VHH binders against PI-PLC X domain-containing protein At5g67130. Designs and how they scored, part 35

Target 1, 376 residues: PI-PLC X domain-containing protein At5g67130, of Arabidopsis thaliana (Mouse-ear cress) (q93xx5)
Amino acid sequence: CSNGNCQLLDSCSSATDCVSGLYCGDCPAVGRSKPVCTRGQATSPTSIINGLPFNKYTWLMTHNAFSNANAPLLPGVERITFYNQEDTITNQLQNGVRGLMLDMYDFNNDIWLCHSLRGQCFNFTAFQPAINILREVEAFLSQNPTEIVTIIIEDYVHRPKGLSTLFANAGLDKYWFPVSKMPRKGEDWPTVTDMVQENHRLLVFTSVAAKEDEEGVAYQWRYMVENESGDPGVKRGSCPNRKESQPLNSKSSSLFLMNYFPTYPVEKDACKEHSAPLAEMVGTCLKSGGNRMPNFLAVNFYMRSDGGGVFEILDRMNGPVLCGCETLSACQPGAAYGSCKNVTVQTRTPSMDSTAGSNSGGSYSGSVQFSRSLAS
Below, E stands for the ipSAE of ESMFold2; O stands for the ipSAE of OpenDDE; V2 stands for 0.75 times the mean of E and O plus 0.25 times the DockQ between their complexes.

## First folded at step 18 (VHH)

Design aa2 (from w03 with K104R R105Y; framework vhh_rezetamig_d1; at its last look DockQ between E and O 0.70; V2 from the best seeds 0.00; counts 0 for: pae E 2.1 > 2)
Fold by OpenDDE, look of step 18:
Structure aa2 (fold): chain B 376 residues (1-376), chain A 123 residues (1-123)
Amino acid sequence: as target 1 above (376 residues)
Amino acid sequence: QLQLQESGPGLVKPSETLSLTCTVSGGSISSSNYYWGWIRQPPGKGLEWIGRIYYSGETYYYPSLENRVTISVDTSKNQFSLKLSSVTAADTAVYYCARELPDRYWDYPFDYRGQGTLVTVSS
């Protein structure tokens, strides 16, 4: 097969060989010697089962979403940092990412995205002004009126009213989910339908508690539990809570963020990480959370996989909760809970196109494409 | 102020062993609070983790490099070293020694690093 006719797991030689929503990628880490068409887009859970509370859904989140290996360099400066992604923010969103982790710093009399050290941004760790990424988010929300985006800020901003001003300048106030309406004490969030109707489609959390009162930006660990990041979070059979977080089985918060990325990002290993090991960890964290399904799955290099990748795992997270089926792909809109159709999980990528909106065909700018991997 | 400085040859032939030493000043490597690690950055790529060592001599390596990497520590000299055997062109990079924080899993897992030294693998 070639020229856009290759299906999931078919052999491919270029990105253009695969049908829409699939991308040509390899996974040597699992012993595969030839590239195949792999999933590159999430299935919108709300397109299948709508009208549930926001905290009933599982969404894909990108760790250090901005730390793109393909991001432009600052003029005359070599960037010395770890990369966590290979795709643009716009493409991430178009491919179904609905959570973005952003590290924000004071830098150059502005707020910048940096993957940095010691709580300071440096020329060699800086990526771009944060407002640029936020404008991409605004554009996406504007073009996709039914979508909800969540931003988690690792917050090293010290400028007074820095965050609130930043988001206002980016035009994101009109989408802002206000802190006053956020559920407390483990209550359900509003339905996605209600959120969309009220245009409360942007959730922003900060790591700095004081900013909730000072700026109206929600303190992250007041509203969600979170497992440990890095190596402790990917250790087989273990899902410890982050030190800033309440225990994962706490009923004080209604959102659950599952981190699944190692301390040191390894691009070539990501395709293996996003397979059976991740599926296993979901089970582990589910148990640790007191049978609470994570609402956010945060990963590095989200497009790398051996086939279904994080997208398939998301479907398996959503299916049981939303419709009682093993996978979201087995759900039947309008059917009773537990009424499942027979699906072969690894044969076809469900098209996100069920929403009548414009040419929402996702693109990928990352290096997981076979044509780019050979150049390295 | 803590300072780390890499030293060693900048050119290594294929199949030979890359050898670097990190000299630490302004602090002791015999601290139980830190690891001491090696990272590298190939041209046009991001940082890659190689491994780390504890003052006791306990080592951790990136699995794919485990068979080729040896990190050692000399507490008497306040130094730790990297050996990478059977080098190829793929091992061409700027190599950094760094102090790693044991409880940091976000951002940079280290707080200090050297200036880096370019090691080119070429015949």
Scores: ipSAE 0.900, ipTM 0.959, lowest interface PAE 0.4, mean pLDDT 92
Fold by ESMFold2, look of step 18:
Order: structure tokens, then C-alpha cells, then sequence
Structure aa2 (fold): chain B 376 residues (1-376), chain A 123 residues (1-123)
């Protein structure tokens, strides 16, 4: 097949061979000798079932979202660090990512994004000034008035009022979800419709507790439970809480962040990770959370899979919670909870309804080519 | 003051074994507080973690390399070594040795790294 006719799992040589909404990806780890068409875009859950509390939805989150394998080098410096993603923040948002993990450092008399050792950024671990990425977020929120974005900051910034000044300078203060409105006792968050009406469409969390009362930036672990990241977080049958987090089954907070990525990222192995193993771990973490579905799924190399990938898994996480169905594409807006369409998953043809919903959050084919789908 | 220095051949033929040694100076490899690791950077790509060793000899390897990699330590020489068998062109990279901090949630867990040595796999 060729020229836009290749279906899910058909062999391909470029994304333009694949039907709209698919990416041409390779996965030697699953035993394939050639790249195939895989899902490249999320279905927006609010385009299917709107109006619920924010804590009922599951959103795709990118770990070290700024650590882009295709980012330009600093002049005269070879970057020597691990990469976690393959495309720009703009492209991630257009493909349906709605959570960004960012590591912020004092560096070069500014605040920079670095994939580096705790508290210290180096020229060879630095990516760019943080404000550049935040301006991409502002542009997205401006162009997409019903979308909500969450930023989780690993915070190594010591400048007084550094974070609040940074976000104001990026023009993001007008979207700011105020700490005073964040549920702290395990109650439901405002509905996504209420958040949009108030223009409270940017949630920002820091790893530094003092910043909450000093700068109005929420301390992450007051509002969410979080499982362990790295190798402990991908061990089959186990979903232990991060040491900063309360136990996952604690009801003292309303949000649940699930991490699923190994300690050391390897681009070529991510495609297998984001398939059956991830789906099994979602089940394990759901049980560990006291039958609470995670609200964020944080991954490396979010586009890599052997088929439906993280996008199919998100549909399966949202379906049961939002409408009582096994997957989001089976939901029927306006129908009784548990009244489901007959849909085919893991077929050669992706659901046309799910691709229509995903376009409210972003574009598909042009944003995927940065991973050089046949070279990786 | 702590320094790590890679040594070994810069050219390796396909199917042979890549062999590198890291010499530690200005500090002791016999430390309960650190691991000693090998990482590499293929041309135009990011770092890849190969594995690490504790000074007592316990090793940890990245799963996809596990069957081809051996890391060893010689505390009397203050050195640790990498052997990677059955190499192909895909193993061409700059190889670094590094001291690895034990806390697993570090995004870049190496506080000291060698200058790196290019190893090219070619006929």
C-alpha cells in the first residue's frame, strides 16, 4: 500500500502512506522487520463526554517533555544527556498531550530547561530558556479556548519569585488555575466546563512546598498521589507510591499520576513498552490506587508503539470512568452510563469517530515526521 | 579532582568484542556510596545506558544488551571495564565511563564522567 491507503498495522515507508491519524513507526522489539502504521493522536475525552469533574478524566503526559532528541544544539556545544521525546511541545499538544513534566534550573542568569543532575545545569545538559516552551503553551491555550493543560515542575529554581515571574512574562497568568480553588481533602475538582468558563485552563505544580504560599504555585503532593518512576515503576505486578506521595489508595487527594517509563530511556525499546506491558500496569496501578483510575499517564517517546499505543490505552482508561464502556470510542454521548456502541479495537482501520474527536486538540501527520519514522 | 579516563581500541571489526577500561584517579572505586557505569552516545543520538557495577562485583545491565555485555571491576588497580561482544555498526558510539549516584530518580545521575572515546565498528 501507499499514498494514504495504508491501514493500522500495514507496512509503510512514510507517514503519508498511512490513513489520516496514523504514524509510520518501526518496532523491531516486537519482531517486525518493517515499519507499520500506528496511532499518532489522542482522542480528546471531553469531545466525547464533557462536563465532568476534572479528576474523572485521564490525560496523556510527557515525561521531560522538553528533552527532544531533535532539538537544535546550543552553539558550539554537543549535548550529552538522555532524550525522552522526539518532537516539539507544540506538536505534543497538537497530538493530544495535555500534561508536561518540565525540569527548571537557574542557569545563564535565567530559568532554563535541562535534563541534568539535581540542582546543577551544564551546557551539555541544557536545552533552552523555559520561557520559550511556556510561550508555546500560551499559543496553544490562546488558539484552543476549551483545552486545559497541566504542567508539573521538577523545581531547582532559587530566584525569588522565579516561577511566578516566569509564567507572568510568558502571558500565562490569565489562564492560571488558582491554588485556592484546588481541592485538598479528596473532593471532586471543578468540572472541565466550569474550568473553561472561568478560563482556569492551566494547572501548575512544583516539587518545592514553600512555593505554594510564597508564589501561588501548588505543591504537587498536596493534590495528587503518584507511583514510583523509573525501573521500580515498570516492574510487573507492582505499583508502589513515590516517597513524596501518600499511599496510592489514600483518599486525601483527588488526582493520581501514573508514571510508566524505565530509569534510562532507550528510543528503540519504547515501542514494546507502550503496548501490552503498559496495559497490564494500568490494571495493577488501578488496583493499588483503591480502584481509582489514574488521571495522568506519563511516558517517554509517547508516539512509539506496536499499534494503538498509549492512545488506545488512554481510550481504555477513559471509557469505564466516563461512560461505563470498555473504551472511549464505545461511549454514546447523552446515553445512560454503561450503554455502549459496538466498536472494533485493534483492527486494521482506526475508529473514524475517535479521529474526529482528536482533531479538536491538534493536527496529525505533519507533527509526527520529526521522529523520522523509518530511521528509528 | 576525581577523574575518569577511558582507554581501549578505537576501531573494532564486526562480530568481535569491544573492550574498554576506565581508570579512576583522585578517588577510590571502593565506595559503598556509588556505582560505576558505562554509557554511550551513537552518532546524532542521545545517551544510552549500558550498565553499572558496584565495587564488590554486583552488575546491572540494560535488558536489551544483557546477553552481550560484561562489566568487571579491579579494585586493586582502581579500574572497571566494559566488554561488548558480537558488535555491529549499530554499536558505533562515543563511550563514556561515569560515577553513578545510587538514587534512581535522578534524571542525569552521573556526577563525574570521562572525556569519552569514539569506538567505530567497521570492516
Amino acid sequence: as target 1 above (376 residues)
Amino acid sequence: QLQLQESGPGLVKPSETLSLTCTVSGGSISSSNYYWGWIRQPPGKGLEWIGRIYYSGETYYYPSLENRVTISVDTSKNQFSLKLSSVTAADTAVYYCARELPDRYWDYPFDYRGQGTLVTVSS
Scores: ipSAE 0.535, ipTM 0.831, lowest interface PAE 2.1, mean pLDDT 87
ESMFold2 (binder alone), look of step 18: mean pLDDT 84; pTM 0.854

Design aa3 (from w03 with S56E; framework vhh_rezetamig_d1; at its last look DockQ between E and O 0.66; V2 from the best seeds 0.75)
Fold by OpenDDE, look of step 18:
Structure aa3 (fold): chain B 376 residues (1-376), chain A 123 residues (1-123)
Amino acid sequence: as target 1 above (376 residues)
Amino acid sequence: QLQLQESGPGLVKPSETLSLTCTVSGGSISSSNYYWGWIRQPPGKGLEWIGRIYYEGETYYYPSLENRVTISVDTSKNQFSLKLSSVTAADTAVYYCARELPDKRWDYPFDYRGQGTLVTVSS
């Protein structure tokens, strides 16, 4: 097969060989050297089951979303850092990413995205002004009126009112979910339907507690629990809470962020990481969280997989919670909880052809694009 | 101020062993609070972690390199070294020695590193 006719797990030579929503990729880390069509897009859970509280859904999040291996270099400067992604923010969003982790620093009399050390940005760790990425987010939210984006900021900004000013300048105020409306004490969030109706479609969290009062930017660990990042977070059989976070089974917060990325990103290993080991860890974290399903799954190199990848795992996270089925693909819109379709475990990309009516359910309109070829 | 400096040959032939030494000054390598590591950056790519060593000699390697990598420490000289055997063109990179923080939660767990040394694998 070629020229857009290749199905899931079919042999391919280029991204364009695969049908829409799939990407041609290999996974040598699991012994598969030949490229095949793999999932490249998330299924919108709200398009299947709408009208639930926001904290009932699981969303894909990209760790260091901005740390793109293909990001432009600063003039005359070599970047010396670890990369975590391979796609632009726009492509990430188009492919179904709904959470972005951003490291923001004061740099060059502005706020920049940096993957840096010691809480300081350097020329060799700098990527771009943060406003550029936020403008991509604004464009996406403008073009997709039913979508909700969450930004988590590792915050090294010291400029007074730096964040609030930044987001305002990016035109994101009109989408801002206000702190005053955020649930406390583990209560449910508003329904996604209500959030969309009120145009409260941007959730922003900062790692600096004082900024909630100072700037109206929500303190992350007041509203969510989070497991450890890096190697401790990917240790088999273990899902410890981050030190800044309450215990994962705490009822004080209604959101759960699951980090699943090693301390040192390894691009070639990501496809293996996003398979059985991740599925297992979801189970581990679910248990640690007191049977709470994570609302955000944060990963590196989100498009790399051995077939279903993080997208399949997301479906398996959403299915049980949203409709009582093993996977989101088995859910039946409008059906009773637990009424499931017989879906052959074949990693078949749900034919997006369900003509679900135009306007109501957030569908991902993006195409699968890699900035860098997997073969290179 | 702590300083790290890489030293070794800049050219290695295929199948040979790459050998580098990191000299630490302004501080002791015999610290219980840190690891000492090697990272590299291939041309046009991001950083890759190679491995680390504790001052007592405990080593950790990237699994895919484990069979080819040896890191050693000489506390008397305040140095630690990298050996990478059976090199290929894929091992061409700027190599950095670095001090690693014990907390593995951080995305960039290095607080000090050398200036780096280019090692080219070529016949």
Scores: ipSAE 0.871, ipTM 0.943, lowest interface PAE 0.5, mean pLDDT 91
Fold by ESMFold2, look of step 18:
Structure aa3 (fold): chain B 376 residues (1-376), chain A 123 residues (1-123)
Amino acid sequence: as target 1 above (376 residues)
Amino acid sequence: QLQLQESGPGLVKPSETLSLTCTVSGGSISSSNYYWGWIRQPPGKGLEWIGRIYYEGETYYYPSLENRVTISVDTSKNQFSLKLSSVTAADTAVYYCARELPDKRWDYPFDYRGQGTLVTVSS
């Protein structure tokens, strides 16, 4: 096959061989050294079922979203650090990412995105001024008036009013979801429809409790439970809460952030991680959360998988909650809960569900071609 | 001031064993509060964690490498070492030794790192 004809799991040499929205990637971790077409774009859950409380949806989140393996080096600096992603913030958003984890530091007389040791940014772990990435978010929100983005900040900014000034300078204050409207006692959030109508389309959380009163940036763990990140968070059969979080089954907050990434990122292993192991962990975390489906799924290397990847898993997380069906593609807008489309049993070669985001109601515009995939 | 220095051959033939030594100066390798680690950076890529050792000899290896890697320590020489067996071209990288903090919440948990040594795997 060639030129847009290759189906899911067909062999490929570039993404342009694959049907629109498929990525061409290998997975040596499962013994597949030759690239095949894998899913590279999300289906928007609100394009299928709109009008539910925000806390009923599950969104893809990128861990260390700024940590792009394909980013150009800063002038005069050799970067020596781990990477977590492979594309720009703009491309992540265009492929259906709706949550960004960002690590912010006082550095070089500015606020920068960095990896760090003990809250210190180094020249060799620095990525770029945070405002550059926030301008990408502003452009996306401006161009896509029905979309909502969530930012989770690991916050090491000490300059007075540093975060509020940064977001205002990026032009993001007009989209700001106010802390005063955030449910504090496990109530439903406003509906996505209401949030869009009010233009409250950017949710921002900080790891520093004092910033809520000082700057109007929500303290993350007042509004969500979160499982452990790193190696403890990928241990099969276990989904323990993060130390800052209440127990996952606590009903004192209504959002649930699920992390699924190892302590040390390894690009080649991500394709295996984002397949059967992730699907099993979703089930474990659902049970640990007292039958609460996570609202954010945070991963490294979000496009890597052995097939349907994080995108298929998101569809399976959203389907039951939003419409009572096994997967999002089976949901019928306007139908009763549990009234599902006929979804054919999918085999690897014949993936012919024409209702699963193939019409005008579910497409994304992002690139599924990374610079590394062009080197073949 | 603590310093770490890598030493060993810069060229290794395929199927042979890569062998590096890290010499620690300006401080003791016998520390209950730290691990001693090896990391590498393949050309054009990010860092990869190989493993670490506690000065009493307990080792931790990245799972996909554990069958090829040996990290050892010699406290009398204030040194620790890496052996990576059965190398291929994929093992070409700049190799660093580092002092690794036990607190894993940091994305870069190394407070001291060597200058690095390029090891090329070629015939």
Scores: ipSAE 0.679, ipTM 0.881, lowest interface PAE 1.3, mean pLDDT 88
ESMFold2 (binder alone), look of step 18: mean pLDDT 85; pTM 0.862

Design aa4 (from w03 with N33D E58D; framework vhh_rezetamig_d1; at its last look DockQ between E and O 0.61; V2 from the best seeds 0.73)
Fold by OpenDDE, look of step 18:
Structure aa4 (fold): chain B 376 residues (1-376), chain A 123 residues (1-123)
Amino acid sequence: as target 1 above (376 residues)
Amino acid sequence: QLQLQESGPGLVKPSETLSLTCTVSGGSISSSDYYWGWIRQPPGKGLEWIGRIYYSGDTYYYPSLENRVTISVDTSKNQFSLKLSSVTAADTAVYYCARELPDKRWDYPFDYRGQGTLVTVSS
């Protein structure tokens, strides 16, 4: 197969060989040296089962969404940092990412996205002004009126009203989910339908508690539980809560963020990480959370996989909760809970329902294919 | 002020062993609060973590490099070293020694690092 006709797991030689929604990629880390068509887009859970509370759905989140290996360099500056992604924010959103982790710093008399240390941004850790990324988010929300985006800010902004001003300047106020309407004490969120109707389609959380009152930006761990980030969060059989978070089984909050990324990002290993080990960890975290399905799955290099990748895992997270099926692909719109159609796991990835937006199919700016170490 | 400086050859032949030394000044390597690590940055790519060592000699390596990497510490000289065996072109990078923070989250986990030294693997 070639020229856009290759199906899931078919051999491919170029990015354009695979059908829409798939990308040509390999996974040497699992012993698969030949590239195959892999999933590159999420299935919109709301397109299949709509009208449930927001906290019933599971969404893909990108860890350090801005830390793109392909991001432009600052003029005359070498960037010396770890990368976590390979795709633009716009492409991430188009491919079904609905959560963005952003590290925001005061830098150059502005607020910048930096993958930095100890709350200080440096020229060699800086990426770009945060407003640029937020404008991409605004454009996406404008073009996709039924979509909801969540931003989690690792917040090192110290300027007064820095965040609120930033988001306002980006034109994002009109989508803002207000803190006053956020559920407390573990209550359900509004339905996605209601959120869309009210145009409350942007959820923003900060790591700084005081900013909830000062700026109207929700404190993250008041509204969600979160497992440990880095190596402790990917340790097999373990899903500990991070120190800032309540226990994962706490009923004080209704959102659950599952971090699944190592301390040090490794691009070549990501395809292996996003397979059976991740699926296993979902089970572990589900148990640790008191049978609560995570609402956000945060990963590095989200496009790398050995086939279904994080997208298939998302489907398997959503299916049981939304329709009672093993996977979202088995759900039948309008059918009774537990009424599942027969699906084969390794079938053609359904296209994201284009009905929600005029946006042409997702794109990928990174490289998922031929990820061979130069050592070969 | 703590300073780290890499030293070693800038050119290594394929299949040979890359050897670097980090000299620490302005502070003691015999601190229980930190690790001492090696990272590298291939041309046009991001940082890659290689491994770390504790002052006691306890080491932890990136798994895929574990069989090729040896990190050692000499507390008497206030130095720690990297050996990477069986090098290929893929090991061409700027190598940095760094002090690694014990608390690692999303942030850059190195509060001090050397200026880096380019090591090219070429025949």
Scores: ipSAE 0.874, ipTM 0.946, lowest interface PAE 0.5, mean pLDDT 91
Fold by ESMFold2, look of step 18:
Structure aa4 (fold): chain B 376 residues (1-376), chain A 123 residues (1-123)
Amino acid sequence: as target 1 above (376 residues)
Amino acid sequence: QLQLQESGPGLVKPSETLSLTCTVSGGSISSSDYYWGWIRQPPGKGLEWIGRIYYSGDTYYYPSLENRVTISVDTSKNQFSLKLSSVTAADTAVYYCARELPDKRWDYPFDYRGQGTLVTVSS
């Protein structure tokens, strides 16, 4: 096949061989000798099923979203740190990433993104001033008025009012989801429709509790449970909570952040990790969360897979919750919950508990605007 | 000031063994508080963690490399070393030795690092 007609898993030599939304990727780690058309874009869940509470959706999140080889170098400095991604924030957002994990530091009389140690940034661990990527986020939100973005900050900023000033200077205060509207007792969040209508389309969380009162930046672990990151978070059969988090099955908060990436990133192994092993871990974490589907799936090298990748897995996380189907592509807009189009899943994965996901989604009856799904 | 310095051949033939030594000066390798690690940076990519050793001889390797890697320590010489067998072009990188912090919460958990040595795998 060629010229845009190659389907998922067809052999390819360039991205232009593959149908829209696919790219030509390889995965030597699974023994494949040639590149195949590999999924590289998300299907927006709100383009299929709109109008539900924010905490019913699952969004793709990039771990250390800023950490890639293309970030500018400081003059005379070679960057020497681990990379977690392969493309720009703009490309990540365009491909359907809706969550960004960012590590922010006081550095060079400014706030910088760094991949560093002990809350200190060095020339060789620095990527760029944080405002640069926040301007990419502003541009995305401006050009895409129905999209919602979440930022999780690992916060090493000590400058007074540093975060609030930074986001205001980036022009992001107009999209700010106010802390006062965030549910704290396990209630449903506002619907995605209400959030868009109010232009509350940027959620920002910090790792520093004091910043909530001081700067209006939500303290992350008041609003979400989170599993351990790194090697403990990829151990088959186990999904333990992070130390800062309540137990994953606690219902004291409405959001669930699932991490899935090893302690040390390895680009070439990511394609295998983001296939059957990730799907199996979603099932494990669903069970550990008391049959609560994660709302964020945080990964390294988000485009790498053996075929459907994180995007197929997101569809399978959203389908049961949003429409009662095994995958999002089986959802029929405007149909009753559980009324599904028949679709074929290319990669077999462990069964997920669809009843836990369906408890909150069983009453969806809203109308679906076709033009809205095309805009997403 | 603690300093680490890599030494060893800059050119290695495919299928042979890469061998590097790290000499620690300005401090002792015999420390209960730190690990001694090997990391590498392939051209145009980020760091890759190879493994680490505790001064007692306990080793920890990245799983996909563990059948090819050996890290050893000689406390009397204040040195530790890396051997990586069966090399290919994919093993071409700048290799660094480093003191590794035991707390794995840090994104870059090395408080001292050598200057690095380029090892090219080529005929």
Scores: ipSAE 0.674, ipTM 0.882, lowest interface PAE 1.2, mean pLDDT 88
ESMFold2 (binder alone), look of step 18: mean pLDDT 84; pTM 0.848

